# Ledger of designs, part 56: VHH binders against q9y6x5

Target 1, 379 residues: q9y6x5
Amino acid sequence: LPPKLLLVSFDGFRADYLKNYEFPHLQNFIKEGVLVEHVKNVFITKTFPNHYSIVTGLYEESHGIVANSMYDAVTKKHFSDSNDKDPFWWNEAVPIWVTNQLQENRSSAAAMWPGTDVPIHDTISSYFMNYNSSVSFEERLNNITMWLNNSNPPVTFATLYWEEPDASGHKYGPEDKENMSRVLKKIDDLIGDLVQRLKMLGLWENLNVIITSDHGMTQCSQDRLINLDSCIDHSYYTLIDLSPVAAILPKINRTEVYNKLKNCSPHMNVYLKEDIPNRFYYQHNDRIQPIILVADEGWTIVLNESSQKLGDHGYDNSLPSMHPFLAAHGPAFHKGYKHSTINIVDIYPMMCHILGLKPHPNNGTFGHTKCLLVDQWCI

## First folded at step 21 (VHH)

Design ka9
Fold by OpenDDE, look of step 21:
Structure ka9 (fold): chain B 379 residues (1-379), chain A 123 residues (1-123)
Amino acid sequence: as target 1 above (379 residues)
Amino acid sequence: QLQLVETGGGLVKPGGSLRLSCVVSGFTFSSYHMAWVRQAPGKELEWVSTISGSGGYEYYEDSVRGRFTISTDNAKNTLYLQMSSLKPEDTAVYYCARTQYKYSGEWTPFDLWGQGTQVTVSS
């Protein structure tokens, strides 16, 4: 039988939640599988970019989803949550579900993973749900498992996406022990439901399952605000993306805009596009704006309006607070093995290997995940 | 026709309880997040609570946490707000409204509102 893989994302699940809270179901999952304690995600540490990096193995500059909000100066197109369906934005890369469907006698399924409801390279997931945050996890899980079990051609790759604990992290802040304990318990219960469902359907032993996330969450405060209006007039630039990494499109001379912003706050770095640090791999794409502002951890870039968020993400991808985890279970994985760190782009070549797919050129390193796999030599 | 109709408001003493209802028509509330918002005299609109239309998860403002409970009845297409331990500062017009959560971590602006129901907490 062809290998099957289910990729699950709990948005905004910070890696150290595993150390600070109890997860009986997830720990059981890990005990019977593998854990990567920290996954270094890509810069910027936002939802669309990182989810696309997981399924392409590419840095943001390479796959072209460089933020949750984008602007293309040539076509004058905009990308956002309300406008994410144009293949133009996604076609700079080939996600794994497309690669999978191009194989004989295989299909892909998706429950609201970013980009899965868009025809990319003229290929859309064989089965998918349109994004709707109001749809229960149960319904998403039911559809995914139905497709995994009853589809022809068989679904061999599936994705499942859930918005928590991201939504709650934004609302309450990651340091709110009371509220986040409640939320994270619910997440663990959902993992329990997932495992139980797979067992009930006879899929548990044969299905490879990866549980991961796109980013963590940092505590914010009304006392840590950077007001751009204090530094530059709105008439001098267009804001493409705001916080914590602001994308600035100058309406006047770029140097003048830069000079007005460079000393705006000691808690914000201002970069011309060509001066963006190499370690971010966030330079070689036309969709990256001429100037970017990067707030320090826990600081929020605002205009005259105050932010209501107590938690946020998108910061430097070297910050531990931005890092998610990865857990996995199934015939491809060892049991009871823990690994310290991988890069988020390393997930793609691993998934390709599991599914027997030839990977597209990517930034991942298969060697980083070899120790997780039963069929590989681990030094 | 899209419509939200709030009921259940009234006069109550401090420490008392009220249950607000919001009947939805013209759409399926399970396709949205439903929220309660209140406005006190001379004050700005204040978000109170939000629930997934499917009933999967709910959120509360800090000032009402532990006192208010948001819930839904799918069969009746009705949103509820059970309020207990009411305080004078809870006095406001209470509105139900619909919204959605986005990938970016933002909430859509409320695009549909009820007429509101008056809640007065006074000795």
Scores: ipSAE 0.726, ipTM 0.890, lowest interface PAE 0.7, mean pLDDT 95
Fold by OpenDDE, fold request of step 22:
Structure ka9 (fold): chain B 379 residues (1-379), chain A 123 residues (1-123)
Amino acid sequence: as target 1 above (379 residues)
Amino acid sequence: QLQLVETGGGLVKPGGSLRLSCVVSGFTFSSYHMAWVRQAPGKELEWVSTISGSGGYEYYEDSVRGRFTISTDNAKNTLYLQMSSLKPEDTAVYYCARTQYKYSGEWTPFDLWGQGTQVTVSS
């Protein structure tokens, strides 16, 4: 039988939550599998970009999903939650489920993973749920497991997406021990439900399962705001994305806009596109705007109105608060092994290996994950 | 026809309790997140609480956490807000509304509202 892989994302699950909270179900999952304690995600550390990096192995500049809100100056198209169905935005890369479906006797399934409801390169996931945050985890899990067991061609790759602890992190902030403890307990229970379901269906020993996330969460405050309106008139630019990485499209001379913003706050770096630090791998795409503003950790870029969020993400991808984790279990993985760090783009070549797929050119390094896999040399 | 109808408001003493109801018509609230919002005299709209229509997750404003409980009855297609330990500052018109959480971490604008029910907390 061909190998099968289920990729699960709990949005906004910061890596150090594992150190600060109790996760009996997840810990059991880890004990029987592997853990990567920190996953360095891609810049910017946002939901759409990082989820697409996981399944493509590419930096944002390469796969073209460079933010949750984008603008293409040539076509004058906009990308956002309400307008994410146009393949135009996704076609600069080939996600793994498309690669999988192009193989003989294979299909893919998805429960609300970003991009899975879009025909990318004229291929849409064989089975998918349209995004609806109100759909229960149970229903998502039921559909995924049904497809894994009853599909023809067989589903060999599946994804499951869940919005917590991101929503709660935004609302309460990651430092709210009371509320976040409650939320994280529920997430651990969901992991318990997942494991129990797989065991009940006889899938536990044969299905490879990866549990990961796209980014962490940092504490924000009303005392750490950067008001752009105090630095530049809104008539001089179009705002494509706001916080913590603002994308600025000048309506006047770019240099003039830059000069008005460069000293706006000591807690914000202002970059012309050509001056964006190389380490971000966030330069070589037309969808990146002429000027970007990058707030320091925990600072929020606002206009006249103040943000109500106590937690946020999108900051420098070198910050530990932005890093998620990765845990995995199944026949492809060792048992009881812990690894310190990988890059989020490393997940793609690993998944391709597990599924026996030829990876597209990518920025991942398969060597970084060899110690996780039973069929590879680690030393 | 899409409709939300709030009931249960009234006058109550400080420290008292009220239970608000919101009956949903024309759609299945399990497909949405349902919320309570309130507007006090001379103040802006304030979000109070949100629940997934399918259940599982509840969100509360800090000032009401521990005092208010949001819940649903699927059989009755009804949203509830159990309010306890009421304070004068809880005085407001309470509205139920529907929304959804987005990938970006934002909530969709409320696209359906009830007419509201008056809650007055006074000695």
Scores: ipSAE 0.875, ipTM 0.957, lowest interface PAE 0.5, mean pLDDT 96
Fold by ESMFold2, fold request of step 22:
Structure ka9 (fold): chain B 379 residues (1-379), chain A 123 residues (1-123)
Amino acid sequence: as target 1 above (379 residues)
Amino acid sequence: QLQLVETGGGLVKPGGSLRLSCVVSGFTFSSYHMAWVRQAPGKELEWVSTISGSGGYEYYEDSVRGRFTISTDNAKNTLYLQMSSLKPEDTAVYYCARTQYKYSGEWTPFDLWGQGTQVTVSS
């Protein structure tokens, strides 16, 4: 009976949604398993970086996916949500599905987790779906369960990604209780469908399932804008990424660009790369630009006076609003246990332990997750 | 040939109802997100509603929530907007449009538009 693991992400699921909304299906899942109430994610608190940190156990500076929009000065390559498939971007780390499927008699499956449709180190997930956000949760789940049941060599590690509540969080903002209640109820129904499907297929009792997320969401407002165009001319820099962490590549003297920006707004911190706080672990990669701008929570950096965003993420990873949760169920996990916090990088060594894999060098601490696991001494 | 064709506009009294249709040709709309966007006389384009291509999630602008219902019929490759309790301020040309959601949390620009259908709410 080789150990099996399904890793599920609901993008943008803020930890305190669990306290502020009703989740009958997720609460039943937690009751029969474990909960980590807050997961401290990595800076910047964006989708590509944090999903890769989960599966590599590395800070962004170490795995090289440092933002959703990037520029590499050596190769002159650009990364974006429409140009994310060049293995160059992903090859600074080895994600767990690569390590898993290189083991004898094991394969990996993926339903749209970031990077699983890319041949990282010349290795692509054994079974995968190309990313398409219009593909239903039901179809993603059907493919995953088919692969878990019917593959040779057997699928022992699978991933499943879903875009909500991130999309709705951006559109409505987390403080819109009416809209978010409707969205979150729908997500709870999807979790119910997932559990029911696994039970009907005979997978539920012997499959380890982790349900987690990459980041939370904070409320934005039209009266909390930082207009970059009012502080600096476009011609003085190349904009690599905008909000809430702007990445600035100077076209003129770096000190002159810094000086034009440093007093732009009291609601924005301006860092030269060497001055980025050590606690961010966000300095030692060439893809991190010479100047970054970090907006205060709920503030939006714009090039004009307007923004369509009512909710956003990407802010300082010490902010509780940026933190997701983690829940898990399966033979590796205790039942009915709640834990206060772990770091998002701790998920990787825990998953390696569950699967019997030797972890690559990483920033996670296995000891932080020991109390979740039935085979570990909890002190 | 990729096409979006809106129908069902017309003149309606305040408090009345209309159903707009958008027939899709050349692609399967369930593979994309579909939206209704309107333009009132002398005004900018205003997003009205979006539905995920696979179904499951519907998004509404505040002024139409509770009055308008977006829906799909996958067998007919058709997007609908059921409009009720219509008000004079709903007078606009209504367009259907295509978009997509990305990992980055951003929507693509509307890359395909219909010709529009006129809705006029007046006595």
Scores: ipSAE 0.593, ipTM 0.826, lowest interface PAE 1.8, mean pLDDT 93

Design ka9
Fold by OpenDDE, fold request of step 22:
Structure ka9 (fold): chain B 379 residues (1-379), chain A 123 residues (1-123)
Amino acid sequence: as target 1 above (379 residues)
Amino acid sequence: QLQLVETGGGLVKPGGSLRLSCVVSGFTFSSYHMAWVRQAPGKELEWVSTISGSGGYEYYEDSVRGRFTISTDNAKNTLYLQMSSLKPEDTAVYYCARTQYKYSGEWTPFDLWGQGTQVTVSS
């Protein structure tokens, strides 16, 4: 039987939650599998970009999903939650579920993973759920497991997406121990439900399961705001994305806009597109706007409106607060092994290996995950 | 045909309790997140609480946490707000509305509102 892999994402699950909160079910999952304590995600550290990086192994500049809100100056198209189904935005890369279906007589399934409801390169996930945040985890899990067990051709790759603890993190902030403990307890219970369901169905020993996230969460405050309106008039630019990485489309001379913004706040770096630090791998795409503003950790870029979020993400991907974790279990993985860190783009070649797929060109390094895999030599 | 109808408001003394109800029609509330919002005299709209239509997660504004409980009855297609330990500052018109959480971490604007129910907390 072909190997099977379930990729699960709990949006906004910061890596150090594992150290600061209790996760009896997840810890048990880890004990029987592997843990990567920190996953360095891609810049910007937002939901659409990082989820697509996981399944493509590419930096954002390469796969073309460079933010949750994008603008293409040539076609005049916009990308956002309300308009995320146009293949135009996704076709700069090939996600693993498409590869899985095209390389083998296999099917893919998805419970609300970003992009899975889009025909990418004229291929859509064999099975998928339309995104609806109100759908229970149980229903998502039921559909995924049904597809894994009853599909023909067989589903060999499946994804499951869940919006917590992101929503709660935004609401309460990651340092709210009372509220976040409650939320994280629920998430751990969901992991328990997942494991129990797999055991009940006889999938536990044969299904490879990866539990990960796209980004962490940093504490924000009303005392740490950067008001752009204090620095530049709205008539001088179009705002494509706001916080913590603002994408600026100048309506006047770019240099003039830059000069108005460059000293706006000591807690914000202003970059012309060509001056964006190389380490971000966030330059070589036309969808990246001429000027970007990058707020320091915990600072929020606002207009005249006050921010209500106590937690946010999207900051420098070198910040530990932005890092998720990765845990995995199944026949492909060791038991009781912990690894310190990998890059989020490294997940793709690993998944391809597990599934026996030839990976598309990617930015991941398979060598970084060898120690997680039973069939690989770990030096 | 889409309707939200709030009931349960009234006059109550400080420290008292009220239970608000919101009956939805024309759609399945389990397909949305349902919220309570209130507007006090001379104040702006204030978010109070949100619950997943499936009943999986609850969110509360800080001032009402521990005192208010949001819940649903799927069989009745009804949203509830149990209010306890009411304070004068809780006086407002209470509205129920529907929303959804987005990938981007934002909530959709409320696209459907009830007529509201008056809650008055006074000695």
Scores: ipSAE 0.876, ipTM 0.960, lowest interface PAE 0.5, mean pLDDT 96
Fold by ESMFold2, fold request of step 22:
Structure ka9 (fold): chain B 379 residues (1-379), chain A 123 residues (1-123)
Amino acid sequence: as target 1 above (379 residues)
Amino acid sequence: QLQLVETGGGLVKPGGSLRLSCVVSGFTFSSYHMAWVRQAPGKELEWVSTISGSGGYEYYEDSVRGRFTISTDNAKNTLYLQMSSLKPEDTAVYYCARTQYKYSGEWTPFDLWGQGTQVTVSS
């Protein structure tokens, strides 16, 4: 049978948490597997876009999930975390679980990964949970392991998503050592539970496990607000997304809106769509609005109000604070190897290789991950 | 059919303790996040604490951290708030409420509320 793969995301797990906090269970996992210390994610550094980039290998402009809030002017459709189930939004790419389960004698399983409860290209994950953040990690894991052990055709690709440390990172900020230490200890205990569950079920030796995240977290402050209402009247634009990358659909002449915004704050870059830096790979999709505002790290764009968040993400993907890590263990991976960096889009072609799947056209580079794999020449 | 019922409020002196209870009926509350929210007379609603469904994560407003403890008894469908070292500014009607966390990092508005229980901290 083809090798099996479990892909796990702990949302908002900043790469340098590994250096700044204790993770006995995760460190044991790494010791017997591989670590990538920094994963360079995609711009914008938000949850929906980066989770879809992991499973498609595509930049946001290419897979079409360009933000957590989107608008399509032709169809008049809106996307949000309360309105994310229309396949229209997801159909610009083919995620790995669709490719996997369309193979002979294969199924895919999912516990909460963004998009896995949507019928993408008329195909929904073979086994899945409807998204519900209140479902415990234990229940998600029990479902995943039950499906890995008991399904016909067998589940060969599974995903597991958990909302922490993102929720706590937003609430406390990454610099709150006391609260983040408590939160991260609980996450390490969950990783310990995951490994022990897999061992008890006889899955550990032959299952490839990737533990990663979509983005990091940076500290915010009430001293670092950009008041958009002080620069431009609401009547001149439609606001599609606000912070830290605002998406602006002008209601009047686009150049006039740009000119009202460009001097709003020295801590914000204002881009016409054609002027968005090429390094963002964030231009060639109709869902990217004509003007975007990109706040500097730790700055929050607001509408004449205070912010309740002490941590945020979505900033420039060159910022180390936005970068997650990747750890992996299993028969496909070396043991005790540490690697400096990969791009988040590189994870997809690596996963396709492990599963024996032909990757769809993508932006990843298989060569970047060869050193992690036992069947590849590293140098 | 869906119902939240708070009990355990009362009058206490500064430094005292109370335990609030919220009995849940009509839904499995481990499938949601549950919160305590309070409102002092003439003031806005103020979030106090939230417990994640079955995950054991607890969140507290800064002014109550270390003094209040949120907990559940899932067998009895009951949410608790253990309040200690009470201060006059803790005087409020305390509500239990239901919420959820979203992929975007946002909490939903509270969609189900109890009737509230009065807590008064005064000499």
Scores: ipSAE 0.523, ipTM 0.788, lowest interface PAE 1.9, mean pLDDT 92
Fold by ESMFold2, fold request of step 22:
Structure ka9 (fold): chain B 379 residues (1-379), chain A 123 residues (1-123)
Amino acid sequence: as target 1 above (379 residues)
Amino acid sequence: QLQLVETGGGLVKPGGSLRLSCVVSGFTFSSYHMAWVRQAPGKELEWVSTISGSGGYEYYEDSVRGRFTISTDNAKNTLYLQMSSLKPEDTAVYYCARTQYKYSGEWTPFDLWGQGTQVTVSS
């Protein structure tokens, strides 16, 4: 009679969208479950790192997915969203779906959550879809529900990933009310479809469902560009990642590169790796480059080019604009409870508790989420 | 061989309408995002509109929003661009192209292009 959990991410869903737009279906989901109004995510506030933090409970320096673009100096390997399948990148941690499906009489299913189509520690999700952003939400949901109902051993943990509102947030910016209202209404309709499908299949009463996101979105502008080519010749460094956190591998003396960059813009902080603020937990991994540049909110680092994005993320994780939300419903969760804040790394030990799994060492604190759970003392 | 073939270009007066078609062969149409891109004489390529291959999400460049409508017919493997309220500055060669959205929040470079169809808006 093992408990079941479905983890859903709508990429780039900023926490305050819930207050600023209408979500009749999501609000009904929350009314019968729990809401965490702000989730403090991990630095850098990018997609690959934060999705892996949710499922490992680890800071980026500890799980090794430190950006959407990475370079390993020892192996000379490159990571990007077109080159993300080498287990080398993912093997510094054990995600929850691996732990789950190694239990007796359990399997895991995945519809496009980052990493679920990679054999991490020689283990790939028991059922999965290869990533393709053109596959409809309906098809992803159909596969997930089929696997939840029809698999032997039974699927007890499933993930479902959707690209919106991130794609539209980048394209239009979070302040474009006309376009964002249209996009967010479509997303609420998808949540309604999710709940309705689970009810029709008899899953709704006994399945735990978490709906969350990896980060928010901030408004950008052509008036807020930082042109690196104006400050330093490109021949002095290798660019590993650009904006809003640039990763700089010096080709000449590191201090010389730092000195050329430190006064480049008042809207950019320049850090030697050893000087990165401790609160970022972003220092102790060889994949973090010797110099990073951190743009102020809403500023874009460019190489003598215009930017086509009107919204972006990746900024300082203390910024409210970078924070997602979390909502949950199911037999493990209270009904009608709202909680102000958790850390994104707290989600992992909570999920392990719900599933009866022993968590690997992690940075989450189970106590931060116990008020959400019916079987816990909330004081 | 993968192929995109545009049709429906021509000469039209300002304020007029035109429908462009792009017939797809050699790949699964619904597995990609499809775009219209245009190039006016002596100008750089300009993105016009994108639609998800499965439908449901459409994106428009600001100057065409409200005037142009992108759509698909999966049974006919065809992408459309319905253009209305045409202006002289819409004069360009219009290409259909293939792209994809990535986890990083970026679109892939256009890896497959049609031959283009000329649209000329003048009296």
Scores: ipSAE 0.572, ipTM 0.809, lowest interface PAE 1.8, mean pLDDT 93

